Miniprotein binders against Rap guanine nucleotide exchange factor 1 (epac-1). Designs and how they scored, part 8

Target 1, 139 residues: Rap guanine nucleotide exchange factor 1 (epac-1), of Caenorhabditis elegans (p34578r516to654)
Amino acid sequence: CGYSVMAGKAEKILEYVLETRIDALGDDISELDVFVEDFILTHDAFMPDNTVCNFLKSYYFRTPYRATRDSITDSCTEEVRCKRRVVQFVYVWCSLLRVNFFLNPVTNSFVEELFCHVIDDRKRLGGMEDILTRIGSIR
Key: E = the ipSAE of ESMFold2; O = the ipSAE of OpenDDE; V2 = 0.75 times the mean of E and O plus 0.25 times the DockQ between their complexes.

## First folded at step 8 (miniprotein)

Design S3 (from Q3 with R3F E4K Y7R F10R E11Q Q14S L40Y; at its last look DockQ between E and O 0.67; V2 from the best seeds 0.00; counts 0 for: pae E 3.4 > 1.5)
Fold by OpenDDE base, look of step 8:
Structure S3 (fold): chain B 139 residues (1-139), chain A 100 residues (1-100)
Amino acid sequence: as target 1 above (139 residues)
Amino acid sequence: DPFKLLRKARQYLSEGQHDRALDVLEKALSIDPDDPYVWYFMGWVYRKMGDLEKAAEHFERAVELAPDDELYLKFLARVYEELGRKEEAEKLYERARELE
């Protein structure tokens, strides 16, 4: 029961990070976010890497119908934003763990999977070019 | 296995067990004392503990071992800022920007 409670909290934190902290980092992550770093470096005990990846995948595929309710923004734009946030998070994650990111089969496999999804989405969505470039840079 | 040790260190950190994390990281460091990542990680732990001086020392070592790593520069710069060493921090940020 303790694990489930902790996992729930971790998911809320991760969602918070994606929605409120990732966009502020910018494309070059020139400004480090201590909160994001803390989560990436300390989530392991209560939210294993595979759980993080699964959450990110779910977030990546969030539909505009859920995300754009009462939003003045274009649904496609919002969809791409979610995808960008996920890729950016993974980029930061890779940046912090360095080679250890790829030594972990979970995260290593997730990057490849995510890359494939980005390629597919690039075919149907505008604004995916930079996302593709970003995910490609960490492979 | 350094990878396993680092993973274990992260687990200890997530549990708030900073001393145990450091013990594990020291073991990793004994295996490869020139791994800048281990030094960085230790610096992070010390920062979490509130020991900014030790954090700076370990980040400095990481920067020395990996002088072209812009993130290690930024990590050190941030700690310098927290220590009130603003000029030194700015110098590191400038160096980091040049590497980007």
Scores: ipSAE 0.534, ipTM 0.818, lowest interface PAE 1.2, mean pLDDT 89
Fold by ESMFold2, look of step 8:
Structure S3 (fold): chain B 139 residues (1-139), chain A 100 residues (1-100)
Amino acid sequence: as target 1 above (139 residues)
Amino acid sequence: DPFKLLRKARQYLSEGQHDRALDVLEKALSIDPDDPYVWYFMGWVYRKMGDLEKAAEHFERAVELAPDDELYLKFLARVYEELGRKEEAEKLYERARELE
């Protein structure tokens, strides 16, 4: 046991995981990252499934604000990147928990909701096809 | 209820109580001794504790029960790497890649 977290710190740790550890995995994901494994397999005590799913949903819809010269193209790319991070995290989460992920009605319901959001976003955003493929491979 | 036993084991792990987590996982095995997920989870616990030989033992049983499972192959391969068994690990990584 090397990690100690508090509720507010748990959300910052999850944000760190999304922005660094999940990004480092790229498109061909490996589920064998010890930091991510520790978080996913032990988070229930400090960050309940509902809280994780709520944070992931808010992160999925994040549209980072920018006032720079290239903000329109950078904002669109960052919007899709946030969605990719969430879907990739859920893919790893499902991979580590297996059938127990789907036996949990909270996480099972969240994947169904997320799938619908990805389908809707594909209609208006380019670059969503790999994300749709990834969420569809869950289940 | 094996689902509740697994959740209880995860809670003990978050509290650093590895031995209690293993006791609960043994009870889950008494309900279904052929559940590869419980063997895999026990292997993960032993690796977290630094007992790489027991981790390999339990991951090996998960692979025996589910020989075409990419994840279990990768977990076993990683433990073989940590034990210095590089060629055995690479063979398992190759098997996992073929299942993609």
Scores: ipSAE 0.341, ipTM 0.690, lowest interface PAE 3.4, mean pLDDT 81
Fold by ESMFold2-Fast, scan of step 10:
Structure S3 (fold): chain B 139 residues (1-139), chain A 100 residues (1-100)
Amino acid sequence: as target 1 above (139 residues)
Amino acid sequence: DPFKLLRKARQYLSEGQHDRALDVLEKALSIDPDDPYVWYFMGWVYRKMGDLEKAAEHFERAVELAPDDELYLKFLARVYEELGRKEEAEKLYERARELE
């Protein structure tokens, strides 16, 4: 089906968004650019919400690979950064969709699962406090 | 159901059917004319279509309904900037900053 190919392209776009646009956004969602707005508001045609949530879940649990990094400290820092990117993307998604984000069973159940993962990871990883605060503000 | 209409509008937008999305959003407004999100969404569609004047009118209504919403202030400021309404845009950016 066409969605198989489109989903691959959409995953690359989403990865790009997470690693550039969302990573740079920090705490000020009002700096959000039109490209991210367009992606969030129009992704349904080529990447259903369930597929987006599954990709974000996978990205949240990534062990990032970087050929030039040899330190366990660097690996843990990048792991937390991936989690921050996912939570920040979900915060932006929620902010643009408003109540419709929570009325959708797919996105609503995903944010509940993500919240539990953040709670669990806070016990294991340092640097999770701002991520917990952000996901808590969504709930 | 306004929520089902908003989801339907997003579907049409993802398919590039801007006019059908606007039709659905107008139905949502007929049900709840005071929902600032619907006004914002219509403004966004008009901006995508290149109708910056209508985009501004709809964002203006969203800001009237939700004057302390930082994002709506920023969206209106950006479209004012695109229209060359520089002083009005700067005032809105300042208002949004004060709400941070």
Scores: ipSAE 0.059, ipTM 0.502, lowest interface PAE 6.3, mean pLDDT 77
ESMFold2 (binder alone), look of step 8: mean pLDDT 85; pTM 0.811

Design S4 (from Q3 with R3L E4L L6I Y7L F10R E11R Q14K F41W F75L; at its last look DockQ between E and O 0.13; V2 from the best seeds 0.00; counts 0 for: pae E 10.3 > 1.5, placed apart)
Fold by OpenDDE base, look of step 8:
Structure S4 (fold): chain B 139 residues (1-139), chain A 100 residues (1-100)
Amino acid sequence: as target 1 above (139 residues)
Amino acid sequence: DPLLLILKARRYLKEGQHDRALDVLEKALSIDPDDPYVWLWMGWVYRKMGDLEKAAEHFERAVELAPDDELYLKLLARVYEELGRKEEAEKLYERARELE
């Protein structure tokens, strides 16, 4: 019961990070975000790596506004935004852990899987070029 | 564990305890003197203290140890800009772009 509660809280924190902190980093990362880094370095206590990766994968494929063709905001733009946030998060994660990131089979496998998804999405979505470049730099 | 020490240092930094942050990072450095991330965070602390010269010095060491890290290059470049070293900053930004 206690672990499940903590896991739920962790997911909320991760979602908060993706939605409010990652965009602030932008493509030109020139500062360290202590909050993001603390989460990445300490999440194992309440949210194992595989759970984090699964959440990121789900977030990557979010399409919240596909049903409304008439929405002012381009559904494609929002879709790409979610994808960018995930890749940026992983980039920061890799930057922090360095060798430990690649020694972990979970994170290593996730990067490869994510890379494949980015390649596929680049074929059908505009604005994926920078995302592809970023994920490529992690490998 | 160097990562735990860095976390502790960051907490001290958040609390405005710069000297304690540096002490912890020095301990981390004693464990692994070639860890570029420790050097990076030391530079970060100095930058937060307003000591841009020491910040640059430590960031330079981090870049030396991890020359292909885009983030490290950009952080050093920013400090160079703050120091008025515009040409050197631009070179680092160019290098960072080439890594993208």
Scores: ipSAE 0.014, ipTM 0.297, lowest interface PAE 7.4, mean pLDDT 84
Fold by ESMFold2, look of step 8:
Structure S4 (fold): chain B 139 residues (1-139), chain A 100 residues (1-100)
Amino acid sequence: as target 1 above (139 residues)
Amino acid sequence: DPLLLILKARRYLKEGQHDRALDVLEKALSIDPDDPYVWLWMGWVYRKMGDLEKAAEHFERAVELAPDDELYLKLLARVYEELGRKEEAEKLYERARELE
């Protein structure tokens, strides 16, 4: 159906946003990327919030393939990078929508779920401290 | 197709092409004149152009169509402040706080 086709295109756009535009934002959220703002403000027409949250969850748990012994640190770093991208995206999303983000039970419950995942992952992964700080500031 | 028109208008706005952004948004408004999102973006374009009276007019329509949207209330209140209509802005900020 038409929503399924649009959801597939929207997932490609969201993946692009995570891998290119979110990394470019840095820590100064007041310098918003217009493409990211545009996506967040318009996505509800073609990618419902639960679909966004489900994609973000799958991306958060993405584990890049380990090819050799020399790449094991690279795999851990890439795993943390995926988690950082998701938390940064949610931070921007919440910052743009503010109270409307938390009035939505789907997005509100996703933040609580994501926070729990970050706490658990901090127990086994180095480099999660900035991610924990950021998700904590959302709550 | 009004969503694609809004995205196109956002691109024109980023490029500083305010008149082209308005032309595309007016086309979107002719398709659905009761879409508060179109009224919101028209108001935003007028605000970037410095036409605060037209920005307020369009934000007022967005608030009328979606009266419980905290972001729309805050955007209209901001424009009222810039116009010197501080009492009206404070009433809108209070409404927005009650929605928190």
Scores: ipSAE 0.006, ipTM 0.139, lowest interface PAE 10.3, mean pLDDT 76
ESMFold2 (binder alone), look of step 8: mean pLDDT 85; pTM 0.809

Design S5 (from Q3 with R3W E4K Y7K F10R E11K Q14R F41L L71W; at its last look DockQ between E and O 0.06; V2 from the best seeds 0.00; counts 0 for: pae E 5.3 > 1.5, placed apart)
Fold by ESMFold2, look of step 8:
Structure S5 (fold): chain B 139 residues (1-139), chain A 100 residues (1-100)
Amino acid sequence: as target 1 above (139 residues)
Amino acid sequence: DPWKLLKKARKYLREGQHDRALDVLEKALSIDPDDPYVWLLMGWVYRKMGDLEKAAEHFERAVELAPDDEWYLKFLARVYEELGRKEEAEKLYERARELE
C-alpha cells in the first residue's frame, strides 16, 4: 500500500518544515530554502493539496500542552507561533506558485478560510497583527 | 552556471511553463549528463504534463544514477502506481524503507 504510507511520511516532512525552516524565511523569497521549495514542488505526488491544507489547519489550532511558567501572565506565545508558521508557509506557497495558487480552488478556498480564522483569533489573542498583515497581503 | 539553470527550471516548473523548464533542463544535462537531480526534475516536469511513461523513463535514469536515494525510489514507485504497475512499485517502496 504505497500512497497512504507515503502521505503519512510527507506529513512528517511538512511538520519538520513548519518546526525548523519556516521561521527563518522572511518577505524576500529570492534566497528561498531549497528544501522548502522542493517540498512545495513535489508534495502533490504524496500529499494532495487538500491534505496539506487540512494538516495546516490542524497545526494552526495547536495549543501548548507543555508550558513553562516563565511567562508572567500571558502564555499564548506558542499558540500564536503556530499560527504565524502556517500563515508564513501559505505566504511562501502562494509566492512561489503565483497565479497557479489562486487558480486552484482548493488552495484559494483555504486562504479565504485561513483569513477568517486570523480575523477571529485577533479578537482574543495579542500578537496577531503581523499575521493579519501577512495573510492580508496574500488576498 | 548549472545551479542557475536548475533554479530557473524549478521556477518554470512551478509557473507551469513546462516546455521552458525542459529546455533549461536539457541545457543542464548537456553540462552533466550523469546528474541524477536533473533527470529527477525532468521526470517531474513530464509527470506534471501527464506523460507518465516519459516520467517513468526519466525517474528510472535518476534511480540508476543514485540507487540508494530513498526519495528517488519513492518517486519512481509512485509513477509506477499511477501507471498501474503495482508489483514494481511495491518492490521499490520496500527498497526505500530499508534505506530510511
Scores: ipSAE 0.135, ipTM 0.537, lowest interface PAE 5.3, mean pLDDT 81
Fold by OpenDDE base, look of step 8:
Structure S5 (fold): chain B 139 residues (1-139), chain A 100 residues (1-100)
Amino acid sequence: as target 1 above (139 residues)
Amino acid sequence: DPWKLLKKARKYLREGQHDRALDVLEKALSIDPDDPYVWLLMGWVYRKMGDLEKAAEHFERAVELAPDDEWYLKFLARVYEELGRKEEAEKLYERARELE
């Protein structure tokens, strides 16, 4: 199925964005990443919003064991990193779409859901404070 | 539905159908000519087409309509950089940082 092939590619691109491009933005998004912007603005052609959100959710809950298999970083740090990447991506997404982000029931509901997850994770994971602040700022 | 139009415009953008994207965005603009986001997207289309001057013009309009939106400033700044207008771009980036 052509859709499945495209979806697979889209997921790889999104993963690439999360793994390599989002971290480069840091906490200070003073400079726009053209690649990230292009993806966010054009992903609908190959990945609908709900699919993006589902992928982000899955990425948010990636197990540290899988993430740290070949990493020098401890599992906890890697877990938080994944969560940070997702929240940062959503922040950029919201920043680009502005009001339209909230007018879309898919993305609007996703933010609320993600916010709840961040709150829960803050109770058990260190380093979640800035993530909570960030997700709170886009609500 | 403006949202549907914008979604369609983005679709056309992904497909490289810039003219169709602009047509859709123009329709959206006819509904709400003061929507800065529509202007932003139009600017983005022109940027993709390589028409940096028109991109700047549309981004400028978006900034005018939403002067405190740091992202609109950044979009405009980027185009200014691409146009070689480095000083103007830097001023916009500075303003954007102040809004963060």
Scores: ipSAE 0.062, ipTM 0.499, lowest interface PAE 3.0, mean pLDDT 85
ESMFold2 (binder alone), look of step 8: mean pLDDT 85; pTM 0.815

Design S6 (from Q1 with R3L E4K F10R E11K Q14K N69D R71L M75F; at its last look DockQ between E and O 0.03; V2 from the best seeds 0.00; counts 0 for: pae E 6.5 > 1.5, placed apart)
Fold by OpenDDE base, look of step 8:
Structure S6 (fold): chain B 139 residues (1-139), chain A 82 residues (1-82)
Amino acid sequence: as target 1 above (139 residues)
Amino acid sequence: DPLKLLYKARKYLKEGQHDRALDVLEKALSIDPDDPYVWLFMGWVYRKMGDLEKAAEHFERAVELAPDDELYRKFLDRVRSE
């Protein structure tokens, strides 16, 4: 019971990070958001890596189901935005953990899986080129 | 440092330096014979070399030592298929 409550809270924090903090990060991550950094470095205490990856995967494939999206164009833009946020988060994660990121089979596997999804999505969605470049840089 | 050895091994593997990768991994194995990463990487190297028998042997040991994690298993499966 206690773990489920904590996990739920952690997921909300991760969602908050993706929706409000990641977009502010530029290509140069030398000026990292302290909140994002803190989450990435400390999440293991309340959310294991596989759970984070599963959440990110779900977020990556999130469909624009929000009522505020009235146009097809807006929906497509939002879809790509979610995908960009996930890839950017993973990029930041990689930059912080460095060698430990690549030696971790969980994160390594997730990057490869995510890369495959990005390749597939590039075939059907516009605006995926920068996302593909970013995910490719961390393989 | 075992972690540095694993990193070095991975680097060699990516560069196609299979013998050097194995040398580093064997050293890592001597330090910690129950490290699942070492066994997995050795299997990976042997797979890349085309030695499927040794690859299978090392992958089996990796499975035995590996944590029960789906993403880890996916990684292992991917490595086996390369």
Scores: ipSAE 0.019, ipTM 0.385, lowest interface PAE 4.8, mean pLDDT 84
Fold by ESMFold2, look of step 8:
Structure S6 (fold): chain B 139 residues (1-139), chain A 82 residues (1-82)
Amino acid sequence: as target 1 above (139 residues)
Amino acid sequence: DPLKLLYKARKYLKEGQHDRALDVLEKALSIDPDDPYVWLFMGWVYRKMGDLEKAAEHFERAVELAPDDELYRKFLDRVRSE
């Protein structure tokens, strides 16, 4: 269901997860992973898979604008950081659901779409190689 | 099909029906008792219900079935500290 009020609250929770809990660089299990794990295992009550994927796609393509506009490097770094957050979230999501993740046609097709976007972005953005490796390991 | 049972269990959890989710997961175990993911999922459900002893028991079985997989160890360690 696409109930906009509940989707708005769920989007804020997902945004929080991406910006605070998923920023960790490695694969080690941490307190952040526990919160993300609980969210992934229960999100269907509030946020259908297609709504999650649509939000992740929107977040992946964010081009943050800084008020100062003093550094293009800062803007590119923030753009890559958004992409890293999405790919890392999908990695955790896939790791928790295992085969169930790929039997779901919505999430399975999203990984393929995301992989193509990462390949394209590597051509124009530095810092994408570890992101490409991570999404490739899922595919 | 065990995977169809897992999907049904998730739907029961979405509706807050923990006991029915466990019934379906037990049926999945009767079909494939060596699937560590089903054991993990049952342990997670018991943890959400507050039954930490049963949660640990099911996580221990998942670790036994797949000792190289740190995910199952992580869930076990977390529930033991609760």
Scores: ipSAE 0.063, ipTM 0.443, lowest interface PAE 6.5, mean pLDDT 75
ESMFold2 (binder alone), look of step 8: mean pLDDT 81; pTM 0.768

## First folded at step 10 (miniprotein)

Design TS (from T2, 17 letters changed)
Fold by ESMFold2-Fast, scan of step 10:
Structure TS (fold): chain B 139 residues (1-139), chain A 100 residues (1-100)
Amino acid sequence: as target 1 above (139 residues)
Amino acid sequence: DPFELLRKGRQLLSQGDWETAVQLFTQVLEMDPTNVYALYFLAWAYRKLGQHDRALDVLEKALSIDPDDELYWKFMGRVYEKMGDLEKAREHFERAKELE
């Protein structure tokens, strides 16, 4: 019970980070938010890497209800925004951990899987060019 | 397994060990001949090795799986550009632009 409560709070924090901090960062990832940096460096204390990766994967494929109800154009834009948030977060994560990110099989496998999803999704969705460029720069 | 092989191959590409990367991507394709990611990186490695005809071959295989993928049309354009065939390069870039 205590672990489930802790994990739920961690997911809320990660969602907050993606929707406010990472979204605000835009294309200029070089100016890291100290809150995002602290979260990345300390998440292991309350949210293991595989849990973070699983949440990011689910968030990457999220279709926001409000956008779906408003219009198809808005729906596609919001879907791309969710994907951009995840890729930007992973890029920051990689930039902070460097070799340790790639030495970890969990994060390494996840970024490769994520790259494949980005390649696939850009066939269906416009506005994926910046996302593809960003994830490509992780290698 | 395929993602682990793709990861190691990409790492080798960034290190400039293109020949070993070719071996890993080829191994992925032995497991799954329609793996478009392996085809993409294999073409990338062949381009770096100057083996332009082989790069075009694997990109054509990728396009046979998904003919409307603008990424592969752009990639073919870049290969032709590196070969000095500027007219074919322009044709492929224009096709990619039509596919958005």
Scores: ipSAE 0.000, ipTM 0.204, lowest interface PAE 15.5, mean pLDDT 71

Design US (from U2, 18 letters changed)
Fold by ESMFold2-Fast, scan of step 10:
Structure US (fold): chain B 139 residues (1-139), chain A 100 residues (1-100)
Amino acid sequence: as target 1 above (139 residues)
Amino acid sequence: GIFEMLREARQLLSNGRIQEALDILNEILKQHPDNPYALYFMAWILRKTGEYEQAIQYADRALELEPEDELYLKFLARIYEELGNTDKAKEIMKRVKEMD
C-alpha cells in the first residue's frame, strides 16, 4: 500500500529527528536545527498531524529495548529520555506554528493530553522537572 | 482561508515546488501584508533559496509587528550566523536571553 509505505518512512524520519536532532539540542532548544525546522514545516506533505501526534504518544510511552537489558535505574533514565524528546519536539512544533498550533483541534487536544501524562509521570519518576517546566511553557 | 493556503505552500515546498510556494505566500501577503507569521514563512523560504538579503527584510518586517517574538529573533540570529556576522547574531541572542 503506497500510503502505508510513505507513512512508515515518515515515522522513521520522525524517529531520527527525535533521537538524533532533538536529543542533540539538550536543555538549550533555542538553536533550531535546519532539518527539524524543515521537517516540521513540510511534514503535512507526507504525514497528517493526527498521525504525528499518535506516533509521538506511542514514543512517549516507549520503553527502549536497551533500557530493559540494564538495571532498573537505567530503564527509568531511558524512559524519561523518551518523554523529554517528545516534549521538546512538541515545544519546537508549537514555537514554529504559534497560535495556529492551538487553533488545530488535533494538536491542541494532543498537547493537553500530553500535559496530563507529564503531571502523572512526575509523581512516580525522578528527573521529570525540566519536562514539566517545558510542557508548561507551551501553554 | 489563510491557514489552508499556508498548508498548501508547505506541501509545495516539501515537493520542491519552491516558486509555487512563493506565489502562494505572495498572494497571502498581498491580502494580509501585516501577518507576522506569513512574513516569517516568506523569510524562511528565501533563506532556504539563498536570498539572504530579502529574508532579512521579511524577518525585520515580522519583528516590527512582534518585536519580542523569540522564534523570529532566533531565526534572524541564525541568518546572521550563516552570513558570518557573528557579532550581530550574538547581539540578537543576548536580547533573547534577557527576555526571560
Scores: ipSAE 0.000, ipTM 0.154, lowest interface PAE 15.4, mean pLDDT 71

Design b1
Fold by ESMFold2-Fast, scan of step 10:
Structure b1 (fold): chain B 139 residues (1-139), chain A 105 residues (1-105)
Amino acid sequence: as target 1 above (139 residues)
Amino acid sequence: DPELREAFKLLRKARQYLSEGQHDRALDVLEKALSIDPDDPYVWYFMGWVYRKMGDLEKAAEHFERAVELAPDDELYLKFLARVYEELGRKEEAEKLYERARELE
């Protein structure tokens, strides 16, 4: 494996963005701060689009830790939250890059793949309506 | 679309220069992208964003103004312009832009 130290740092920043900045973001993307904007517009110099998409895919399928199935924090709810964070990030990414997002075969293919995953997950998981609406608006 | 592909490559090169702190080189390639499509509000927005990164808020505002002129109903461009106006102390103008953007929600 030839991955650089900078790639590992970028993945930690992306995780931070998803869990803090994107998680707090509502439907109004004007709440987006300059840190997230800067990251999205400059990431490809130190973290290629394919690497970003692969990380987002792994995060989308992440199963958060839970101590017991009887806990107040349900595993299913946390799984849906991870999926929401990924779709919301992609929505912001698309909104900032516009046509250039769709001219890139990597990001365009990733959105199509992500849409299929959301469709499939909606059949098994509750609370996916907002996520489906959001990713549908990207296309 | 050879022109669209060329513009895409220039925008990607601009982002690379920006990540390296090379703002002047980023602006150079953005001017080339603008010569391909001078009416693309995204290129004007991107140039405004670069000027904001450089601390030139007046030039950032000028470029965001052009993006809004080209895409007057784009909520995102309206709010970015409002933010820069607010930083410049142009509070009345910023408030009007925030109101306009909210009406589009």
Scores: ipSAE 0.145, ipTM 0.578, lowest interface PAE 5.4, mean pLDDT 79

Design b2
Fold by ESMFold2-Fast, scan of step 10:
Structure b2 (fold): chain B 139 residues (1-139), chain A 105 residues (1-105)
Amino acid sequence: as target 1 above (139 residues)
Amino acid sequence: DPEWREAFKLLRKARQYLSEGQHDRALDVLEKALSIDPDDPYVWYFMGWVYRKMGDLEKAAEHFERAVELAPDDELYLKFLARVYEELGRKEEAEKLYERARELE
């Protein structure tokens, strides 16, 4: 499938956005990153919403790096960080598209599924309160 | 929705003009998007952002106020309105908006 080549490039860009631009968004008042906004507003030209949602789901469940048997605290922190990045990205995506985000059955069903995952993970992982609050603010 | 697609293209063009420092042309394109979707809070927010970049803080506040009116629970719009109020010296109003935004986080 020739489409998979384009999707691979988009996934690399999305990973970069999550790991650098979205990760830099804190609790501070910050101006929306122009690169992030441009990517969200143009992604459908080269990556369908279903592909974006599938990648975000995969990223949400990424296995944290563990080089030794003694680094469990670092792995838990990194796992939560990946989940926060995904939820933050979805929040920004929703904020830019508004009602059109929820009228799209792909993005609407993805948010509902993601919300259930956050609720479940909160029972297992500490540090999920801000993530739950953020996704709960999405209609 | 064909009208939504046209609005999206106009917003993309506005982004390009803004990145090039062509604020008046960005506003012209945003006004066209607003004609298509007058109730889209994002278009009002975007126009406010352009006015803020131009240094017209009063018009920036006016447009952010409209975005907040259309989407009163949007943390992003509340924070940008608060920031512009702060820049205008409307400190008490800004503090109330920051508190409201934090309750939505």
Scores: ipSAE 0.000, ipTM 0.152, lowest interface PAE 13.7, mean pLDDT 72

Design b3
Fold by ESMFold2-Fast, scan of step 10:
Order: sequence, then C-alpha cells, then structure tokens
Structure b3 (fold): chain B 139 residues (1-139), chain A 105 residues (1-105)
Amino acid sequence: as target 1 above (139 residues)
Amino acid sequence: DPEFLEAFKLLRKARQYLSEGQHDRALDVLEKALSIDPDDPYVWYFMGWVYRKMGDLEKAAEHFERAVELAPDDELYLKFLARVYEELGRKEEAEKLYERARELE
C-alpha cells in the first residue's frame, strides 16, 4: 500500500525521491520539496555520501524493463529519464551544499565521473541535451 | 488505483503549502491523504515533519511513532523519531532508536 512499498529500505527511499520528488520538480529548484531538502541536508547522519553516490551510479545505469520492437520508444525514454533524475538530484544537492559539495572529495569525484558518463551516453542516446546542459552547469 | 493517484496529488499540494510556510493548510491536505490510506507511513512521517517545523514536538513525535510502527525497518523514520525524542529530552529512548538504525546499516 501506497508509498510504503517505496520506503522499505534506505535505497528504496532514495528511489522514491528520484522517481516522485525529483521527477516532479522539473527545472524549478526554487520550489524544492521539504522532503528532498531534509534528505539531502541530513542524509549523512543515516546514509554516507559514498552509499548515496554508489546508488545514484547504479540508478543512472539502470536497465529499462526488457524492450520489444513495440516498446523500444518507451524503453529508450525510461533509460534517459533515469539518467535525468540522477543528474537533477545531483544538481539540487550541489545547489544546497554549494562550496561544501566540491570540497567533499566523494561528491566532487562522483560529479566528474557522472559528467563523463553523460558525454559518452549522448553519443549513443537521443534526448540527452538537457541532461548535458544541467550537469555542465554544475562543473 | 485512483485512490493512490489522489493521495499522490495531495502530497504534492502539501509540499507546495509547506514551501510557502502554510503549515495548517499542509496538515489539512495531509489529513485528507491519511483518510485515503491511513497505513501509509510516509504520510505520517510528513505530518510529523510539519509539526516539528511548527514547534509542536509532542505531535511530531506521535506522528513519527506511527510511521515507525508501520515501517519499523525504515532507517529514515527511526532517525527522525530519535531526533525528536532527543529534542524532547527523552535521551534514553532516542539512543535506543539510533542503535536500531545503526543495526540496519
């Protein structure tokens, strides 16, 4: 029932944040959900930065459900959507922590790695232009 | 389900009210979400968060307690209940909850 399915474990909470809260934000970070702000500002008390970054990497490369010839468009859209969610989350994270985000070698290293993945994926996938622009604005 | 979608829309509206500092309106919308699914631990958690922002730590604790009852293995709910207990001076209860959260790591 309800959101409890998404909140079974810490990783499910992060998945919930990406799939509902971050997805719903669109381009307007000024309307930041208090849940997202709370999670980002206090996550290190219950989930280390390394754990968050590792989950985000896994989520970024998440394989869409098996695609058939009839669902190729939906599969590609879902793959790009997962990547957009991760980059948007990182952008919000950076916007809240500012200088402290880049002083932290874990988050700084992660965003550099993520940028390289976005560059590579743009060569293969359509619809990556806004994602590249967003992550480029972080760097 | 239509009920699930309605609850989702109510949560989005509650977030908007909270961002505008309209705590009472956020609570009204969240209570409507509870009437749709009274066993959703996230709604209880969010109400506790709103009460905490309003400075009502006792009501915040009550709502976080319900979220933990519904989802006893969710680290987030345990941590926020512990924090509010700590703010209420309930140090021993807070420490037990922090221990439970650490064991889940």
Scores: ipSAE 0.005, ipTM 0.149, lowest interface PAE 14.1, mean pLDDT 73

